# Ledger of designs, part 10: VH-VL binders against Type III pantothenate kinase (coaX)

Target 1, 235 residues: Type III pantothenate kinase (coaX), of Pseudoalteromonas translucida (q3ijv0)
Amino acid sequence: MKLLIDVGNTSLKAKLWQNEQVQACDLNNLPWHAITHVIYACVGRSELLNAILAQAAFNSISCFEAKVTKTLGGLTCAYEHFNNLGIDRWLALIASFTLYPNKACIVVDAGTATTIDVLNCDGQHLGGWILPGLDLMTRSLTQNTQRVFDDENTPFTNQLGINTPNGLKNGALVATIGAINQAKPYLNDKNTQIIFAGGYGSLLQQQFKESIFDPMLVIKGLNYWYELDENSNKL

## First folded at step 21 (VH-VL)

Design u1 (from s1 with light chain S95T)
Fold by ESMFold2, last read:
Structure u1 (fold): chain C 235 residues (1-235), chain A 120 residues (1-120), chain B 111 residues (1-111)
Amino acid sequence: as target 1 above (235 residues)
Amino acid sequence: QVQLVQSGAEVKKPGASVKVSCKASGYTFRTYAMNWVRQAPGQGLKWMGGIIPIFGTAYYADAFKGRVTMTRDTSISTAYMELSRLRSDDTAVYYCARGYYDRGFYFDYWGQGTTVTVSS
Amino acid sequence: DIVMTQSPDSLAVSLGERATINCRASQSVSYRKNSYMHWYQQKPGQPPKLLIYAASNLESGVPDRFSGSGSGTDFTLTISSLQAEDVAVYYCQQTHSTPWTFGQGTKVEIK
């Protein structure tokens, strides 16, 4: 069993991996007797991670930090300076590449930022976009303009707004949908898989027929990173 | 600036107990492991165990199991090591050391040491 | 327990010359790209001080004359140009498996 840890901008997420499945865990009662490795990624910083890694060490369990590389197991990063790509975006690409082999993918992680990455069917990452996430889009306007306001009860929809909270919320969603649609011309494949992750991933998935929502995409990417990196035996 | 300040020297009789403190400053005490290492006069270093303050769990080397207890008080950022049923061969300098993980687990900051002398 | 054996036990080196300390583990203390082996310096009357972590990584504030190499079971600490302040006992330590163990130490002196 593997312990998979994703340290994001605002939170730490930890899951167990066994029999090709993600399982929940309790950080106060980790099954160290069954854990063989800890695999983790850091977009942000977490001192709770320090404590978990120490616990692994006391149990004689090796820990491995995922890093971006130019290539991994047939997947190629678009960035010339590949270390500038966020590790969370790389892991989402790894998961998409592994779960949907030989498919073109548009990978959307809808968190604090919304990231859109384009992967062709040959395993080439073509690049992507970083947008403010839906909440950040709305806060940007309410905090930086005088007449734009929000109430906490107005949902995101794809309709024209007929009051200020409607216009604000629906505008953010429509802009995000539009950006995702603009990624499609970079792929020539009619069988493109659109994959959503992150806190707003379910909402965005509902706007795209035959797309999927995978809330564990980055966590799965962490496991596949480990498996692919071990096979390549790269320094 | 990370600093570990230990309690002062102790003189004990065989059969007694000693409790050494290690007060931490300059970092988040709760989330870094604290280890204890001893060094008998003219001898090398021997790991005794460690504790992770946020979890409260302690891990002991087999050589000291049954005689050592490691605890902490997070409200004053202090770790403790208590060694019981002291013998003359427990005469040593006892160090606390902060554990850090980067491609391995190592001790990046050490206390000044506490001399414990056990004599009849 | 993993036994860490240093050689030599004692070493006398002329000022400005190279000092080499070897550390052998009774079993591998490496896994994939990580080596769970570290070097500490202990000067007279002082606590140990971290020099090298994970076989080859120089701790911040440690002079560039110190370097570490090796993997698996065999590791080396090198002081490229010995200085007077380098008189100390040097310890290797594994953290691959508990109990974590140190080598017996290598005393370095000026010849």
Scores: ipSAE 0.790, ipTM 0.929, lowest interface PAE 0.7, mean pLDDT 92
Fold by ESMFold2, fold request of step 23:
Structure u1 (fold): chain C 235 residues (1-235), chain A 120 residues (1-120), chain B 111 residues (1-111)
Amino acid sequence: as target 1 above (235 residues)
Amino acid sequence: QVQLVQSGAEVKKPGASVKVSCKASGYTFRTYAMNWVRQAPGQGLKWMGGIIPIFGTAYYADAFKGRVTMTRDTSISTAYMELSRLRSDDTAVYYCARGYYDRGFYFDYWGQGTTVTVSS
Amino acid sequence: DIVMTQSPDSLAVSLGERATINCRASQSVSYRKNSYMHWYQQKPGQPPKLLIYAASNLESGVPDRFSGSGSGTDFTLTISSLQAEDVAVYYCQQTHSTPWTFGQGTKVEIK
């Protein structure tokens, strides 16, 4: 069993990996007797992570931090300065590459920011975009304009708005859908998989036929990063 | 600035107990492991165990298991090591050391040491 | 328990010359590309001080004349140009498996 830890700017997500499946865990009662490795990634710093890594050490368990590289297995990062790519985006690409072999992918993580990354069928990351997430788009207008307001009961839809909350929310969704659609011409393959993750991933997935929602995409990417990195070390 | 300040020297008779304190400052005490290492006169370093303050869990080297207790008080950022049933070969300098993990677990800051002398 | 053995036990080196200390583990203290081995310096009457962590990484504030290398069971600490302030006992330590163990120490002196 592996312990997979994703450290964000405001929170830490930890899951167990066993039998090719993600399982929940309790950080105050981790099953160290069954854990063989700790795999983690940090977009921020977490002092709670310090304590968990110390527990691993006292139990003689090795810990490995995922890092962006130019190449991993058959996957190649588009960025010349690859360390500038967020580790969460890289992990999502790794998971997509592993789960959908020989497919071109559009990888969308709809969290605080919405990221869109394009991966061709040869494993080449072509680059991507960073957008404000749906909530951030709406909050930036309500906080920075005089007459734009939000109604928490108004859903995001792809229709034209006929009041201010509808216009605000639906505009954010339509802009995001538009950006995703603009990624399609970079791939010349009918066998393209669109993959959504993040808190708004399910909502966005519903706007695209034959797309996939995977809320554990980044966590799965941690496991696959470890597996691919291990094979590279054997070469 | 990270600082670990230990309690003063102790003189004990065989069979007694000693409790050494280590007061931490300059970092978040509760999320870093605190380790205890001893050094007999003219000898090397020996790890005794450690504690992770936020969890309260202590881990002991087998050589000291049954005689050592490690505790902490997070309200005053202080770790404690108590060694019981003292023997003359327990005469040593006792250090607290903060543990940190980066590609391995190591002791990046040390207390000044507490001399414990066990003599009849 | 993993036994850490240093050589030599004592080393006399002329000021400004290179000092080399070896540390051998009774079994591998590396896994993949990580080495769970660290170096500490202890001057008389002082606590140990971290110099090198994970075999080769220089701790902040440590002079760059100190360097570490090695993997698996064999590791080396090098002082490229010995200074008077480097007179100390040097210890290697493994943290691969509990109990965590130190080498016996290498005393470095000016010849």
Scores: ipSAE 0.800, ipTM 0.938, lowest interface PAE 0.7, mean pLDDT 92
Fold by OpenDDE, fold request of step 23:
Structure u1 (fold): chain C 235 residues (1-235), chain A 120 residues (1-120), chain B 111 residues (1-111)
Amino acid sequence: as target 1 above (235 residues)
Amino acid sequence: QVQLVQSGAEVKKPGASVKVSCKASGYTFRTYAMNWVRQAPGQGLKWMGGIIPIFGTAYYADAFKGRVTMTRDTSISTAYMELSRLRSDDTAVYYCARGYYDRGFYFDYWGQGTTVTVSS
Amino acid sequence: DIVMTQSPDSLAVSLGERATINCRASQSVSYRKNSYMHWYQQKPGQPPKLLIYAASNLESGVPDRFSGSGSGTDFTLTISSLQAEDVAVYYCQQTHSTPWTFGQGTKVEIK
């Protein structure tokens, strides 16, 4: 069993990995006797991480921090300065690469920001885009304009807006959809897997046929990072 | 800046108990392990155990199990080490040390030490 | 328990000369890319001070004349040019597995 920790900008997420599955865990009651490794990544900072890593140490458990590299196994980062790629994006790519071998992937993580990354069938990251997330899109307009107002009860849909709140939210959604569609020409359309993650991942996934929503994509990426890293060091 | 300030010197009789305090400041006390290391006169360093304040879980070296108790008061950022059934060979300087993990667990900040003398 | 053995027990070095301290663990204290070996300096009447963590990383504020190397069971602390203020006892420590253990210490003096 592995403990996987994703330290985001706002929260720390911890999961257990066992039998090729992600399992929930309680940080106050971790099964340390069954944990063999801790794998963690830091997009943000968390003081709580220190405590968890200390627990690991007291239990003689090795901890590994996932970091972006130019290459990892068959995966290659598009960034010249690979350290500038967010670890969350990298982990999503790693997961996609591992889960969908020999397939091109469009990886979308939709949270505060919406990131779109393109991975070809050879494991080459081709690059991507960073968009403001859906909430940020709508908030940007409502905060900066007097005429545009929002309603918290108005859902995001891909339909034409017939009032201002609908126009605002639906506009954000279709803009994001459009951006994702712009990634398709870089790949073979017939053999491309679109993978969604993040808080708005499910919503966006509904807009794309044959796409997948995996809320644990980044977490899974931690495990797969470790596996790929381990294999790389054995060579 | 990180500071660990320990309680003053203690003189105890054999069989007695001693409780040493370590007050932390300059960092989030709750999320860093506090360790205790003792050093007998003219001798090396011996790890006694550690506690993670936020969880309250203590870990002890076998050599001290049954005699040592590590606690913390998070409200005042203070860690405590109590050693019971004192013997003459418990005479030592006792240090608290903050544990930190970066590619390994190590002690990055230390208290000034507390001298405990056990004599009849 | 992992036994840490330092060599030598004492070392006298001339000012400006290189000082080398070795530490051997009874079993490997490395795992993959991590080495759970650390070095501390202790001056008389003072608590230990962290010098090197994870075998080769210099702690902030520590002069760059200090360096650490090694993996597995054998580790080395090097002072490239011994200074007067470097007179102290140096300890290696493993945190690979509990209990954490220290070497017996190496006393460094000026020749």
Scores: ipSAE 0.909, ipTM 0.975, lowest interface PAE 0.4, mean pLDDT 96
Fold by OpenDDE, look of step 22:
Structure u1 (fold): chain C 235 residues (1-235), chain A 120 residues (1-120), chain B 111 residues (1-111)
Amino acid sequence: as target 1 above (235 residues)
Amino acid sequence: QVQLVQSGAEVKKPGASVKVSCKASGYTFRTYAMNWVRQAPGQGLKWMGGIIPIFGTAYYADAFKGRVTMTRDTSISTAYMELSRLRSDDTAVYYCARGYYDRGFYFDYWGQGTTVTVSS
Amino acid sequence: DIVMTQSPDSLAVSLGERATINCRASQSVSYRKNSYMHWYQQKPGQPPKLLIYAASNLESGVPDRFSGSGSGTDFTLTISSLQAEDVAVYYCQQTHSTPWTFGQGTKVEIK
């Protein structure tokens, strides 16, 4: 069993990996006797991580921090300065690469920011985009104008807005959808898999046929990172 | 600035108990392990155990199990090490040390030490 | 328990000369890219001070004349140019497996 930890900007997420599945865990009651490795990634900072890693150490468990590299197995980062790519994006790519072998992928992580990354069928990351997340899009307008107002009860839909709240939210949605669609021409593959993650991943996924929503994509990426890293070091 | 300030020197009789305190400042006390290491006169360093304040979980070296108790008071950022059934060979300087993990667990900050003398 | 053995027990080196301390673990204290070996400096009447962590990483504030190397069971602390303030006892430590253990120490003196 592996402990997987994703340290985001606002929160620490921890999961257990066993039998090719992600399992929930309680940080106050971790099964340390069953944990063999801790794999973690830090997009943000968390003091709690220190405590967890200390626990691991006391239990003689090795901990590994996932890092972006230029290559990982068959995966190649598009960034010249690969260290500038967010580890969360990299982990999402790793997961996509692993879960959908020999398929081109459009990987969308929709949270505070919406990231779109393109992966061809050969494992080459082609690059991507960073957009304001849906909430940031709407907030940016409502904070600066009195005439543009939002309603918490107004859903994001792919329809023309006939009132200001709908116009605002739907505008953000279709803009994001448009950005995702703009990624398609970069892939000369009819068999492209679109993968969604993040808080708004499910919402966006509904707009794309045959797409997948995986809320644990980044977490899975941690496990797969470790596996790929291990294999790379054996060679 | 990280500081670990320990309680003063102790003189004890065999069979007695001693409780040493370590007050931490300059960092988030709760999330860093506090370790205890002792050093007998003219001897090397021996790890006794450690505690993770936020969880309250203590880990002890086998050599001290049953005699050592590590506790913490998070409200005052203080760690405690109590050693019972003292023997003459327990005479040593006792250090608290903060544990940190970066590609391994190590002690990056140390207290000034507390001298415990056990004599009849 | 993992036994840490340092060599030599004492070392006298001239000012400006290289000092080398070796530490051997009774079993490997490395796992993959991690080496759970650390070095401490202790001056008389003072607590130990961290010098090197994870075999080769220099602690902040430590002069760059200090360096660590090694993997597996064999590790080395090197002082490239011994300074007067470097007179101390140096300890290696493993934190691969509990209990954490230290070497017996190496006393470094000026020749």
Scores: ipSAE 0.906, ipTM 0.975, lowest interface PAE 0.4, mean pLDDT 96

